# VHH binders against Thioredoxin domain-containing protein 6 (NME9): the designs that were tried, part 30

Target 1, 330 residues: Thioredoxin domain-containing protein 6 (NME9), of Homo sapiens (Human) (q86xw9)
Amino acid sequence: MGSRKKEIALQVNISTQELWEEMLSSKGLTVVDVYQGWCGPCKPVVSLFQKMRIEVGLDLLHFALAEADRLDVLEKYRGKCEPTFLFYAGGELVAVVRGANAPLLQKTILDQLEAEKKVLAEGRERKVIKDEALSDEDECVSHGKNNGEDEDMVSSERTCTLAIIKPDAVAHGKTDEIIMKIQEAGFEILTNEERTMTEAEVRLFYQHKAGEEAFEKLVHHMCSGPSHLLILTRTEGFEDVVTTWRTVMGPRDPNVARREQPESLRAQYGTEMPFNAVHGSRDREDADRELALLFPSLKFSDKDTEAPQGGEAEATAGPTEALCFPEDVD
Key: E = the ipSAE of ESMFold2; O = the ipSAE of OpenDDE; V2 = 0.75 times the mean of E and O plus 0.25 times the DockQ between their complexes.

## First folded at step 20 (VHH; framework vhh_etentamig_d1)

Design T2 (from S5 with S52Y G53S S54G G56S Y110H; at its last look DockQ between E and O 0.62; V2 from the best seeds 0.00; counts 0 for: pae E 5.3 > 2)
Fold by OpenDDE, look of step 22:
Structure T2 (fold): chain B 330 residues (1-330), chain A 121 residues (1-121)
Amino acid sequence: as target 1 above (330 residues)
Amino acid sequence: EVQLLESGGGLVQPGGSLRLSCAASGFTFDSYWMSWVRQAPGKGPEWVSGIYSGGSKTYYADSVKGRFTISRDNSKNTLYLQMNSLRAEDTAVYYCAKEDYWSDNYDFDHRGQGTLVTVSS
């Protein structure tokens, strides 16, 4: 009777509150891949986790999958397609990584694991974090003045757009040069996040188009390696930031770009579709949608959609003169 | 004004062939990717085929691969779809579509009025 070595699953599936509590009671660091049923867990990171399992061991390092739709504690993570990794130690949240950024995940795992070892060995305090995505809007009334956490409140007054330096440009080492050109073009980069987009994220990003061969190639490309996700703003000029960025990028087809706009980023750094080096939003509506999708923690002040409360035109109910039709007495 | 005028649709028997044409005007035709899309009765639109601005590369839906051929003549501002081995499932209104100049999403900014293709015995 050969003892089938129960292949210890790399990741424990957490589908119930009881399993969640069990996870929180586990000794060491637990990395939880938070996913939604419609998107599934982050597949690309599994190889990293396998490698780390081998290198670090599993005595104090655990991996878990948690379906946000099934766990009330993860309600705030619902509706987001971005891979989210929650780091738990001693039942407390100690780190959050958003996106399938393997280097960042690896670094965060090692750092948090070392911290946890010190907690266990020396009785050090855990650095507990609050996930901003979990901040209830209501409790911000408390007066605590002091610490200037630069909430990157992208000041409501600045129009922003999304730029992506795509995997082809990143892989060719063109990131710094492209960033320089963006700045030279008069853009301010408010955020620069390097991460690998997931297939589910990319499909959502592109409004779930499917079945087109060229589109499938784009999806594959966007998931093939790290991208730089940039939030751009422009302080100078009357031109719309979205339109200006579109002009700097050039035509989507690098061959057309080289012909018609040789100075454009896509002309200079693009090769052929879908390898056109950079992405930008089509219009303001698309920019807002894309930014909300990729940067859900950014509160874009919707101040401009206050449609002027149309003054209640007091419908002065003019007196309905009851035209007494005379009863003809015939 | 951008105009796309489809022609060449009609009634054909299963296994038959048709050639669709789309005459384009009002824009620099050789700067844009072009596509064919179709809509069958009671169904949503379906992408059929796409072609690069210079015509060097073509794409096809799996449903039409090996049967349909997209081409273009930039000197005539005309897009073509050769349809061979037609099936009943190919019955649809076929639209010529101009792809967006800037967007990576392969969106169409214009389409024609369409031409009806009916495959019936």
Scores: ipSAE 0.557, ipTM 0.840, lowest interface PAE 1.0, mean pLDDT 85
Fold by ESMFold2, look of step 20:
Structure T2 (fold): chain B 330 residues (1-330), chain A 121 residues (1-121)
Amino acid sequence: as target 1 above (330 residues)
Amino acid sequence: EVQLLESGGGLVQPGGSLRLSCAASGFTFDSYWMSWVRQAPGKGPEWVSGIYSGGSKTYYADSVKGRFTISRDNSKNTLYLQMNSLRAEDTAVYYCAKEDYWSDNYDFDHRGQGTLVTVSS
């Protein structure tokens, strides 16, 4: 299909950097359909957008179209046929939805619109995100400021953890189902990066003490195809995100997961070790290390002492020291 | 509270055999993978062997393959290590270790106090 002229005022066409910057200055929430010229805009969701505009009105909810090849700011979205919906408020990216998922789009529009109304009416801090690309900002997520009723509290503790949808789950076509269940469990996905992990990343990532055969099988599995690397957070900040994610995942052994926690992700999507569908960090220290290793351009707050870039403890452990990382020098 | 009690260590001549036992309590034993770890004098801990929660898969360090056999009896909450063809370099304190329930990035949550194996002529 060729280029499309604007026919319906529902979605404004953003064809220049000047129009993009004008869109960023718009009051309220703007939902941008980012499309490829050879695929065209996402038509299946137009009736949803019309319904929502009728129900919500025009003053705080706007829709736009942008061809990824026409704007340099959209370079990271080029080459993908699947539609990408970017949500902007106050000039900042606040959500991303991939695919023509009408229920998720509706929920995201309503959630982000309510959040933006609170920003505009009450001066609350907007929750900004980064999508798949390297961030120039020095934080895992935009700060949660206590501008509301809890301004007397010190802001910011580390609220992120790493999740990986492993190659076995991706190969079985379960990525979207798992993402939906992550969102239903109350997590916000700040980043969703599809990556085939390199051997160097995997070997440094897993501090595994099992014999070489088991470790090599794990390395080969994790390098065998694309994974989805996710950064998860929760909006409230009261519940430990690492512990909550572990509970949703279930025990590492899928056979134990099916026996003891049949609703868990590993019970539903894991088969047999090493194919247990998902990864999550063991604790805060592990999460900090894993995030720094896999997202080195994403800097963590100095207030939350950062874990070192991946690596091993040096072999200075004495006879009475607790067990250390996997690299024994025997 | 998690308790892991190793036994069966002792003095043995090269080429001899020992069977180590680990009595487990304070947790659901058959939900966890278990390992044996050893620590020789002046060296850091060395992973020796591991076994899945149901016993269907076992792993061994290259240094002990073919000589050591890990097993478990989930009805008795007991982990075993059969050590055959012992060598002087097998001299160490041997620890029973409970592996992590959630994450596959680390092998161990808790370990016992250990049992000493000394191989000398």
Scores: ipSAE 0.359, ipTM 0.740, lowest interface PAE 2.8, mean pLDDT 75
ESMFold2 (binder alone), look of step 20: mean pLDDT 79; pTM 0.806
OpenDDE, look of step 20: ipSAE 0.385; ipTM 0.757
ESMFold2, look of step 22: ipSAE 0.019; ipTM 0.408
ESMFold2 (binder alone), look of step 22: mean pLDDT 79; pTM 0.801

Design T3 (from S5 with S35H Y110H; at its last look DockQ between E and O 0.20; V2 from the best seeds 0.00; counts 0 for: pae E 3.3 > 2, placed apart)
Fold by ESMFold2, look of step 20:
Structure T3 (fold): chain B 330 residues (1-330), chain A 121 residues (1-121)
Amino acid sequence: as target 1 above (330 residues)
Amino acid sequence: EVQLLESGGGLVQPGGSLRLSCAASGFTFDSYWMHWVRQAPGKGPEWVSGISGSGGKTYYADSVKGRFTISRDNSKNTLYLQMNSLRAEDTAVYYCAKEDYWSDNYDFDHRGQGTLVTVSS
C-alpha cells in the first residue's frame, strides 16, 4: 500500500539509500534540495518550485529533499550553511546550484528539462557533470563556529583557505562588517576563532626575518590585539578558493588597493602597510602550511604535520634569513 | 611579460662605492614593493633592502644599514641601490625582486638575472 512517489507533495523526502536509488531511476529531471538538519530545507524557493510544477506538470519534473546527514552519498555536503541543489537526469548529475538563488534555479531547471526532453525524444547525448563536492577536489573541513572547549574538525583536502581579520580591523570594530562582506562574496566560514596571536606564532607564520625593522613592525602589529582566524570555503562555482579570496581582499598595499581595486576589503578597511586589515594565503601550498600551523588539531590531506614546527627547523646560518625565489618566467 | 634588468655591478676595492640599477618593464612599477637580494658564492640568498611602491618607506638588513641606500624613480621605472663603504663580505650577485601583488608574506614572484659585485683588494 501506498506509493513511495507521494505525488500530492511538492518535494519527496529522500531519507534512505533505497529512496535515493529510486530517485536516480526516475524519468525526467529531479531537483534535490540537499540540506542540513539544523538548518532545514530551503523554504524561500518553495514558491518557485510550485510555480514550475504547475507550468510543467508532474511527468518530467520532480523535486526532492535530502538531509546531508542521513545519506552517506551526501557526506561531502555536510556542514555547509546553505542548501545545495543537485539536478539529476537519467540517474546522472547534470547540474548543481548552490544557495537559494531563485533566478538561477529557474533558468537551470528550464535548461536542463529542455536538454533532457531532447535526450528522451531524440536520443541526444546527456551532458553529465561531476560536482567536485562529490569528489576529493572539493572536500573541506567540517563547519565550526568556535564552540566551547575542545573540537576536532574533519579533514580538508582541497578547497579551504585561511583568512585572518587582523588586529587593526578588529580594534576599529570592523570584524562583523568584514565577516558580512565575506559571506556576501559567496564564502562559507567553516571556523571563526578569535585569538591574540603570540609572537612565536607570528614569527613562524610570516617566517622570521631577524634584524628587519619592517618585519618587527609586522610582528608587533599582529600581536597587538585579537585577530579572527577564519577557515573559508567557496560555496559557488568551481573557482579556487585561494584565488577568489585574494581577489576579494585586494592588493597587499591599501594605497594601491584604493587606487586599483576600490571595492576590495583592503581598500575599504586598510590604512597603510602593515595595517591592511586582512590576510590571505598566497597559493594552495601556502594555505595548507598556514592552516596546519594555526590549526594543528585539524587533519588535512597529505598530512601537513611536518610544517615549520617539524624537528630540525632551527635558526638559519647567517644574521639575515635565507630567502627563496620562485623560478623566473624567462 | 615582467622583466627586471640589473646593471652597475663590477670590481671595486674595499671602501669603494657602486650604484646598482634595475630597469623594470611589463607591470605597473609603482604598484609594487621592490627589493634587493644578494647571493654570495656558495651561500643562500640574503635579503638586502626593500622599498614601498611610492618610495616613502625603506627597510634594510642590519648587515648593510648605514652603508646602502635603496631608492626608486617611478617616472623611469627604475630601482636603485647605492652601496658605500663596500667590504669583501658584500661580494655577491645582486638581484632586484618584485613582490607578489597580493601576499603579506614578503613573497617575490619575479627577479632579474642579477649583476655581480666583487669587492677585493
Scores: ipSAE 0.260, ipTM 0.662, lowest interface PAE 3.4, mean pLDDT 76
Fold by OpenDDE, look of step 20:
Structure T3 (fold): chain B 330 residues (1-330), chain A 121 residues (1-121)
Amino acid sequence: as target 1 above (330 residues)
Amino acid sequence: EVQLLESGGGLVQPGGSLRLSCAASGFTFDSYWMHWVRQAPGKGPEWVSGISGSGGKTYYADSVKGRFTISRDNSKNTLYLQMNSLRAEDTAVYYCAKEDYWSDNYDFDHRGQGTLVTVSS
């Protein structure tokens, strides 16, 4: 019976308050990747953590995953898609790193681990911090005058997808033309936000591509200038908004697009990968994820899947006629 | 139906070379980015290399950069991976993967059954 060496998971999954408290009681430094269920944990940092595990050992260094949606103590971290790493030592917060910054994470891990070793060995005072980014949000809510938040309740009934006019297209002055074509294609633009995406945001957005050489180029490109982030919906037709938008965009590779779909946006406005002018969600799940990431304030009305209240079929207990099988005596 | 059939795997000594092939069918081969992914025993999948539809762009994982070369012959619907200076850590099942046509996310919609590469003395 070969002793299946329980491969010790690199990161402990913290999904309950009890596990959180257990983590806080652990000796040494714990790095907690705080994630939301819709974004998932920060995959790019796993390689770093594996390296750190090998280099430093796990005696005083722990890694954890914590889903913010499941833990009340992490409520303040909800709605933010930026990877957030909380450093706990002796049950106290000692550092916070935002974004998938590997050098910063590594430095912070080493610094905090050294500090914790001194605390444990020499009885030094632990430097506890408060996450300042959480304090400012509480003060800003108090002075909000009653200006009618037209909560653009994007009615949950409208299927939406994300479109991004990428920095290459914006820089070439193609934004208005692309917008016009989007409208001509029968899309309604619910939101049009021009901004430069942050590196942290882009890394999170494309986190599933982490480890690919093209990923860094993509991240660099997407952060190189302003993008237009669009929420698209379609009012007419039975076609899925995501699929229709993908069709309008055309093939990912502009060269393929020019060959196969010359009328597509990527054919017309893309040059070469990664400069393909526009982004669109892969599917509905991806659209929801991407929209939640880039527009955290958008309340998408969850379709209450009212689970049909299974009508208690009153099992009318039909009378169990006790068929008395006669005891034949003979 | 999309089919990807890897071949060329085998046992090789450290420092040796191997060439993998992937025969593709059921789609317009030159319209898709193709990738090699590997999975070592007890490890997760690792991206190795990617090549554009035309073959004009190639990308490599840092772990294989300078040692591996991805190429394609679109006339034969075949993807290749030339692996040189092989190391024990290159031991894995190597998969050919087709990129999604639309996705910016380098998602693979299909992969082959894989071919085993074992680097051992």
Scores: ipSAE 0.160, ipTM 0.618, lowest interface PAE 2.5, mean pLDDT 83
ESMFold2 (binder alone), look of step 20: mean pLDDT 81; pTM 0.833

Design T4 (from S5 with G50S Y110H; at its last look DockQ between E and O 0.00; V2 from the best seeds 0.00; counts 0 for: pae O 12.4 > 2, placed apart)
Fold by ESMFold2, look of step 22:
Structure T4 (fold): chain B 330 residues (1-330), chain A 121 residues (1-121)
Amino acid sequence: as target 1 above (330 residues)
Amino acid sequence: EVQLLESGGGLVQPGGSLRLSCAASGFTFDSYWMSWVRQAPGKGPEWVSSISGSGGKTYYADSVKGRFTISRDNSKNTLYLQMNSLRAEDTAVYYCAKEDYWSDNYDFDHRGQGTLVTVSS
């Protein structure tokens, strides 16, 4: 019976603005999987899309992939912890589905396809939306995926952490040098926002764990001028982005950094506490909290903590466990 | 293994003095800011004082400023707290705490078992 026809690609990859505009001109309904480089395309829904394409036919239903960071039009979808599916018909946004919710995706595809058929056949008005629900942002900072297969396979997903170039380094004109060293250390900068932090932001960001005197000096410093707020991810092959960034930064005290790790950023660009040039999170939990606080488009995915963390663990060190010299009967 | 061993607590009269010591081992002592933290019965921890790795910078809570003096002897890996003009409100378990090497938040990553200071008539 002859050779099989070449397979038609299920999802068209939209990597340029020109391809995006071509997709907007497509007849019928286009479902766009908007993914992050960290997470990759949404694999769980591929079989659903393939079945629906076969069942519906090829002429009015199309599927596409778009990486949020490659297109300016997708800027508001960057940094989400779950996939976003955009539904376009006639060049207009007609629906949004968040997450790999196969029943909802299937229903939405069928409903929007029926609506678009009526638009095309009857000239009805298309119901356009603006995706105002994007303000309900996910708290997940990164998508981690490990593939355990017969061969050594590595996921292309990445993790991220917060870095801040502090006002002392910015005022000394060291921002570009520090950014270059961050990149040389194997980090990719996903976001670089210049911001003069308010006192309210800084007090929420930093915790009152040391004495009032040290804390007030830190607050004053962080409000004194612009900072650069960075979201860093690792190139593939890093063990832990948070730990690697701490190593590149060096010890918090610049005098210790110059003595013990002279190539670190704090050694090169810090002067004395609190003027230590850069900030990094203590661990993954703090990175998620700090990113969620400073970048509302990114949020900490672990909303409920089961165990106390450092600096918040007053309950684990109660008076019963704290006493060293209980009264003894004479 | 990091170890912090406090000593020097006891019962004193109001207005009296005590000197607390903290013997440190298992880490490079002069690379770390060190702190004293206290916890009164039934209350949460309260920061008391901090000192830089070299000893060149010190900070104090307002409640103890002028009465307490933090110091360190890096040749003996020992942190000290000289407490003068003690008040009933100073009654607490006093902990020696090692500050985090990297963190801007002035986090503590280790503390000792504590030494009890009781100030009463």
Scores: ipSAE 0.354, ipTM 0.718, lowest interface PAE 2.8, mean pLDDT 75
Fold by OpenDDE, look of step 20:
Structure T4 (fold): chain B 330 residues (1-330), chain A 121 residues (1-121)
Amino acid sequence: as target 1 above (330 residues)
Amino acid sequence: EVQLLESGGGLVQPGGSLRLSCAASGFTFDSYWMSWVRQAPGKGPEWVSSISGSGGKTYYADSVKGRFTISRDNSKNTLYLQMNSLRAEDTAVYYCAKEDYWSDNYDFDHRGQGTLVTVSS
C-alpha cells in the first residue's frame, strides 16, 4: 500500500468565504494572490514562492490563491488584471504588493514574516494597513475639486483594443510609419506609450503560454527594447475594433502574411516569428484583459450589461382542472 | 468545417518508437501553425511540439526534445509526430491542434479527437 505522499499544494485555493475565514485564522503570514477568473493567477511568482517555501519553511508562511469574482471580500479587486498580493497576518492585512515584482515580493514576504515572528514571540503590535488604492475610489466622489487632471475617461461608449508596436519594429525605425498606417486605417490612437516592457509584465501578459519554447523567445524579444503600447479605438463604422485591428495586422506569421495579406502590417514590417512587428488582442475579452494589465489606471466603464430584467411573466395559474378519475365500482 | 484526425497511436514498449499522423481538412493547411498536445490520465493538457506553416520552424517541450520530431507534408495536409525513445511518462492521448491565425498567444482554435499512446512494458 504505497503511501501516496499527498503532494502538499504550494498555494491553497480559496474559493469560498469559509476558506477565506480559515485562511484568516491561520497562524503566521499568508500571501494571497488575488486574481480574476479571466486573467488567472500570477504564474511567474510560483517559482519564487517555491524557493521561499524551501528557504523559510511552511510553519509560518502560507501561500494562497483567491479568485476575486468568487469572494465578496475581494469585490474591490475586481476588474483589474494587475497581479495583486495581499499579505495577511493574524487575520489582518499587513501589506499589499501590486505587480509581479519578484524582488519586492520577496522583500515584503521576509519583512512581514519577521514582523509576524516578533508579534508571535514578543507580543508586538501588528502593523495593520488599509489598501489606500481602494479607499480613494470611495472618497473621490465627494470633493468636487475641479482640478482638471484630464483623466482621459475613455468614454465608456468606445470599444478599445490594445496594439503593441513590438521591439523589432521600433528598433528598425518603423514606429512612425506603422502609426501612420494605423491612422490611415481609421483608428484613433487614444494612448501612445513608449516603454520597455518588464520581463514580469511580459510573462503575465503571455502567461497562458508558459511552458512553450516559443514563450521564452517571445518574452526575451518583448523585453529586448522599447515597445509602443497603443490604445486604439474606432469612431467610424460598425465593425468591431478588435476584428478590424486584426485584419490590419494580418496573419501572425509574417511569411504567411506576405503570401496571403501582403498589405498587412505584419507582412510589411514583420520578419519571422516571433518578430512580427505588432500585437493585437484576440477578442474583446482579451483586449479588456490586456488593457487592464498594461494600463491599470484606465477606468474602462463596464457597460452594465443590464441583464434585461426578465419581465416577470405573470404565470397566470390556469385553473387546475381536477381530473376526477372515476372510481371503478366493482 | 475544420477537421483534424489523429492516427498512429498504440501500445509500445519503453524505448520504442511511434509515428503519429494528423489528417487536416477544411482549411488552408500551410497557412497555419500546427501543434501536438498531449494529456496523460489525471493530468492537464501538455504542449508537446509546434511547427510553422511552411515547416521551417519547429518548437519542442523540454520533456520531448531530442526524442520527438514534428513534421508536416503540406501536399497531403498531414501533420506528423515521430516519437522515439518512448518512456512511460509519454503515455497520453495525443491531440493534433490548429493554432490561431492572428493571435500571438499561440492559441488553438481546433483540435482533433486524439490518439492514445501507451508506453508500457
Scores: ipSAE 0.406, ipTM 0.768, lowest interface PAE 1.4, mean pLDDT 85
ESMFold2, look of step 20: ipSAE 0.331; ipTM 0.713
ESMFold2 (binder alone), look of step 20: mean pLDDT 81; pTM 0.819
ESMFold2 (binder alone), look of step 22: mean pLDDT 80; pTM 0.819
OpenDDE, look of step 22: ipSAE 0.000; ipTM 0.241

Design T5 (from S6 with G50V G53S S54G G56S; at its last look DockQ between E and O 0.01; V2 from the best seeds 0.00; counts 0 for: pae O 9.5 > 2, grease 24.21 > 24.2, placed apart)
Fold by ESMFold2, look of step 20:
Structure T5 (fold): chain B 330 residues (1-330), chain A 121 residues (1-121)
Amino acid sequence: as target 1 above (330 residues)
Amino acid sequence: EVQLLESGGGLVQPGGSLRLSCAASGFTFDSYAMSWVRQAPGKGPEWVSVIYSGGSKTYYADSVKGRFTISRDNSKNTLYLQMNSLRAEDTAVYYCAKEDYWSDNYDFDYRGQGTLVTVSS
């Protein structure tokens, strides 16, 4: 009989209140990925956590997964379009990070781990926090709202848009680099799904508005290998997430992007039409349609909930006629 | 302000030829793909052809492939459509259109007033 090393799971799955309380009694720092069942755990940060586990070891740094719908203590985190990372030390909440922000997660892990080492070794006071953002996101209360509602200028809800890292960028090995630049630009990645899109999906997605040859080349390209389908949001700033992502992507033609917006993603990672590395929605209406098509299990508005805001922009500045020209595939 | 001015339409016999022009102003012409779109009486708009900003890539609707040639002269801010072997079903108002700057999945940003092409005996 040979011997093999025991494997220890990177992230412990916390599926019951009893396991939650056991996690709270753990020595050191525990980082909990609080996720929704419809989008799953935050996959883009798993490689970061694996790297940090190897570098720091198992003694004082732990990772866990918790589905918000399965634990009553997580009720306030349910139904949101963003993953939430909760940091626990000594049974107390010491930090919160929202979204798949790998640089912030790494910094927060290192900072809180050093702080907890000093608590354990030197008896320093642990800095405990309360997640006050929860009261702003999920509870209607008449008291204490004088700052936002009575000025008629305050945003109260974050919105989402679709981004796709296309098969050309994936095949060139640029996925991780593009994800880092998305995060550096201030976006939070709520979902990152690797998917080889089906012919049916692509034909519905692009609505067949170009000549047959151009459309068939587009279909061939988008089905040619895996894409990364991303749901993006922002937690700060007042610009529309769709417009902001469009600006970061740059012009659809990579040669124009290099000339006019050399720091844009299409300038850096696109080659030539139709291979322009990334996709983003034209406007709010298009984003809502594309998200519903590609993520039919998600509830963005008015599926079976009493809040029927569809995220449709009212009148959008745009083309006079409903004609479309695809930019992909030779 | 973006302006697109089509010209070159007229009455022509079946099998004949016409060359359409589109003078563009109010935007950086060579930064945009440009299209021709046509609308026959009582029908919706039909995409005809597109040319990318560098002029190296073109696409055509099946109904016109082999008969029509799109081209551009970026130094003159002018888009062209050479139409050969014209048929009665090519009768329409032809519009020059400026493509979207960012989006893969979009409608046209701007369309000119059009020029009428009539193919009949």
Scores: ipSAE 0.316, ipTM 0.671, lowest interface PAE 2.9, mean pLDDT 75
Fold by OpenDDE, look of step 20:
Structure T5 (fold): chain B 330 residues (1-330), chain A 121 residues (1-121)
Amino acid sequence: as target 1 above (330 residues)
Amino acid sequence: EVQLLESGGGLVQPGGSLRLSCAASGFTFDSYAMSWVRQAPGKGPEWVSVIYSGGSKTYYADSVKGRFTISRDNSKNTLYLQMNSLRAEDTAVYYCAKEDYWSDNYDFDYRGQGTLVTVSS
């Protein structure tokens, strides 16, 4: 009977307050990936944590997953899609890392682990921190006057997709022209936000591309300057907004786009990968994810998928005719 | 095949300087973050520094912060580590590492053979 070595899970799932308290009582450093239920945990960092496990060992280093929606202690971390890593030692918060920044995470893990070793070995004082990003949000909420929450309730009835005019197109002064073409294609632009995406945001945004050879180039490019983040909707037609937008964008590779769809935005404004001028969501699920990530304040009305109340089909118990198979005697 | 070849190690006095180089081949060098890792005799590996693909983002271990500088020349597929104000505790084999932090595979890091740095009076 081969002793199935219980593969010790890399990350402990913290789903209850009791488990949280147990985590806080653990010896050494615990890195907690705080995630939202709708976003899930930060998958890309798992490889880093596996590496760290091998290199440092697990005696004083622990990894955990904590869903913010399930833990009251993490209430302040709700509503943000940015990966947040909380570092606990001796039951106290000692560091916070925001975003899927592997080098920073690695550095922080090593630094905090070393610090904790000194605390344990030498009785040094633990440097406890407060998450400052949480303090500013509480102060800003108090002074905001009752200006009418024009909750731009983007009415749940309109299908939206994300469009990004990427830094290459912006840098080349093509923003207005692209916007015009988007409008000419029959899209309504609900939001147009110009900003430089953070590295953490971009890594999270493109997390599904992690491991691709061009991933770091893409991340670097997207952080290189301002982008225009657009929420697109379509008022006319039965066509899916996501699909229509993808059609307007054209093939991913600008060179392919120029050959196959010369009228596409990527053909006209893209140069070469990853400089393909525009981004669009892959599908509706992706659109929802991306929009939630980049526009966390936008309340997208969950269509109540009223699961059709499956009418209790009264299984009329038809009479089980007991077919008496005759006992042939002979 | 990914190849990383470290060079520039040697004997240096405390307070001295040394510049390490790593020649990279077998992959798109400019598309990956690169790291330096060191291993002192009888100790485990220690992360030293990382530089992102574009070179704009760098991080350092606290032990080397302010003394070491990581850089890269993507046109030459070469990673560098400028080490200043060297200390006895910096004595180690230094490895160049291609670290794909986003790989689900355990083999996401490639390391060279290393170059020995000895800081001694």
Scores: ipSAE 0.010, ipTM 0.244, lowest interface PAE 9.5, mean pLDDT 82
ESMFold2 (binder alone), look of step 20: mean pLDDT 80; pTM 0.813

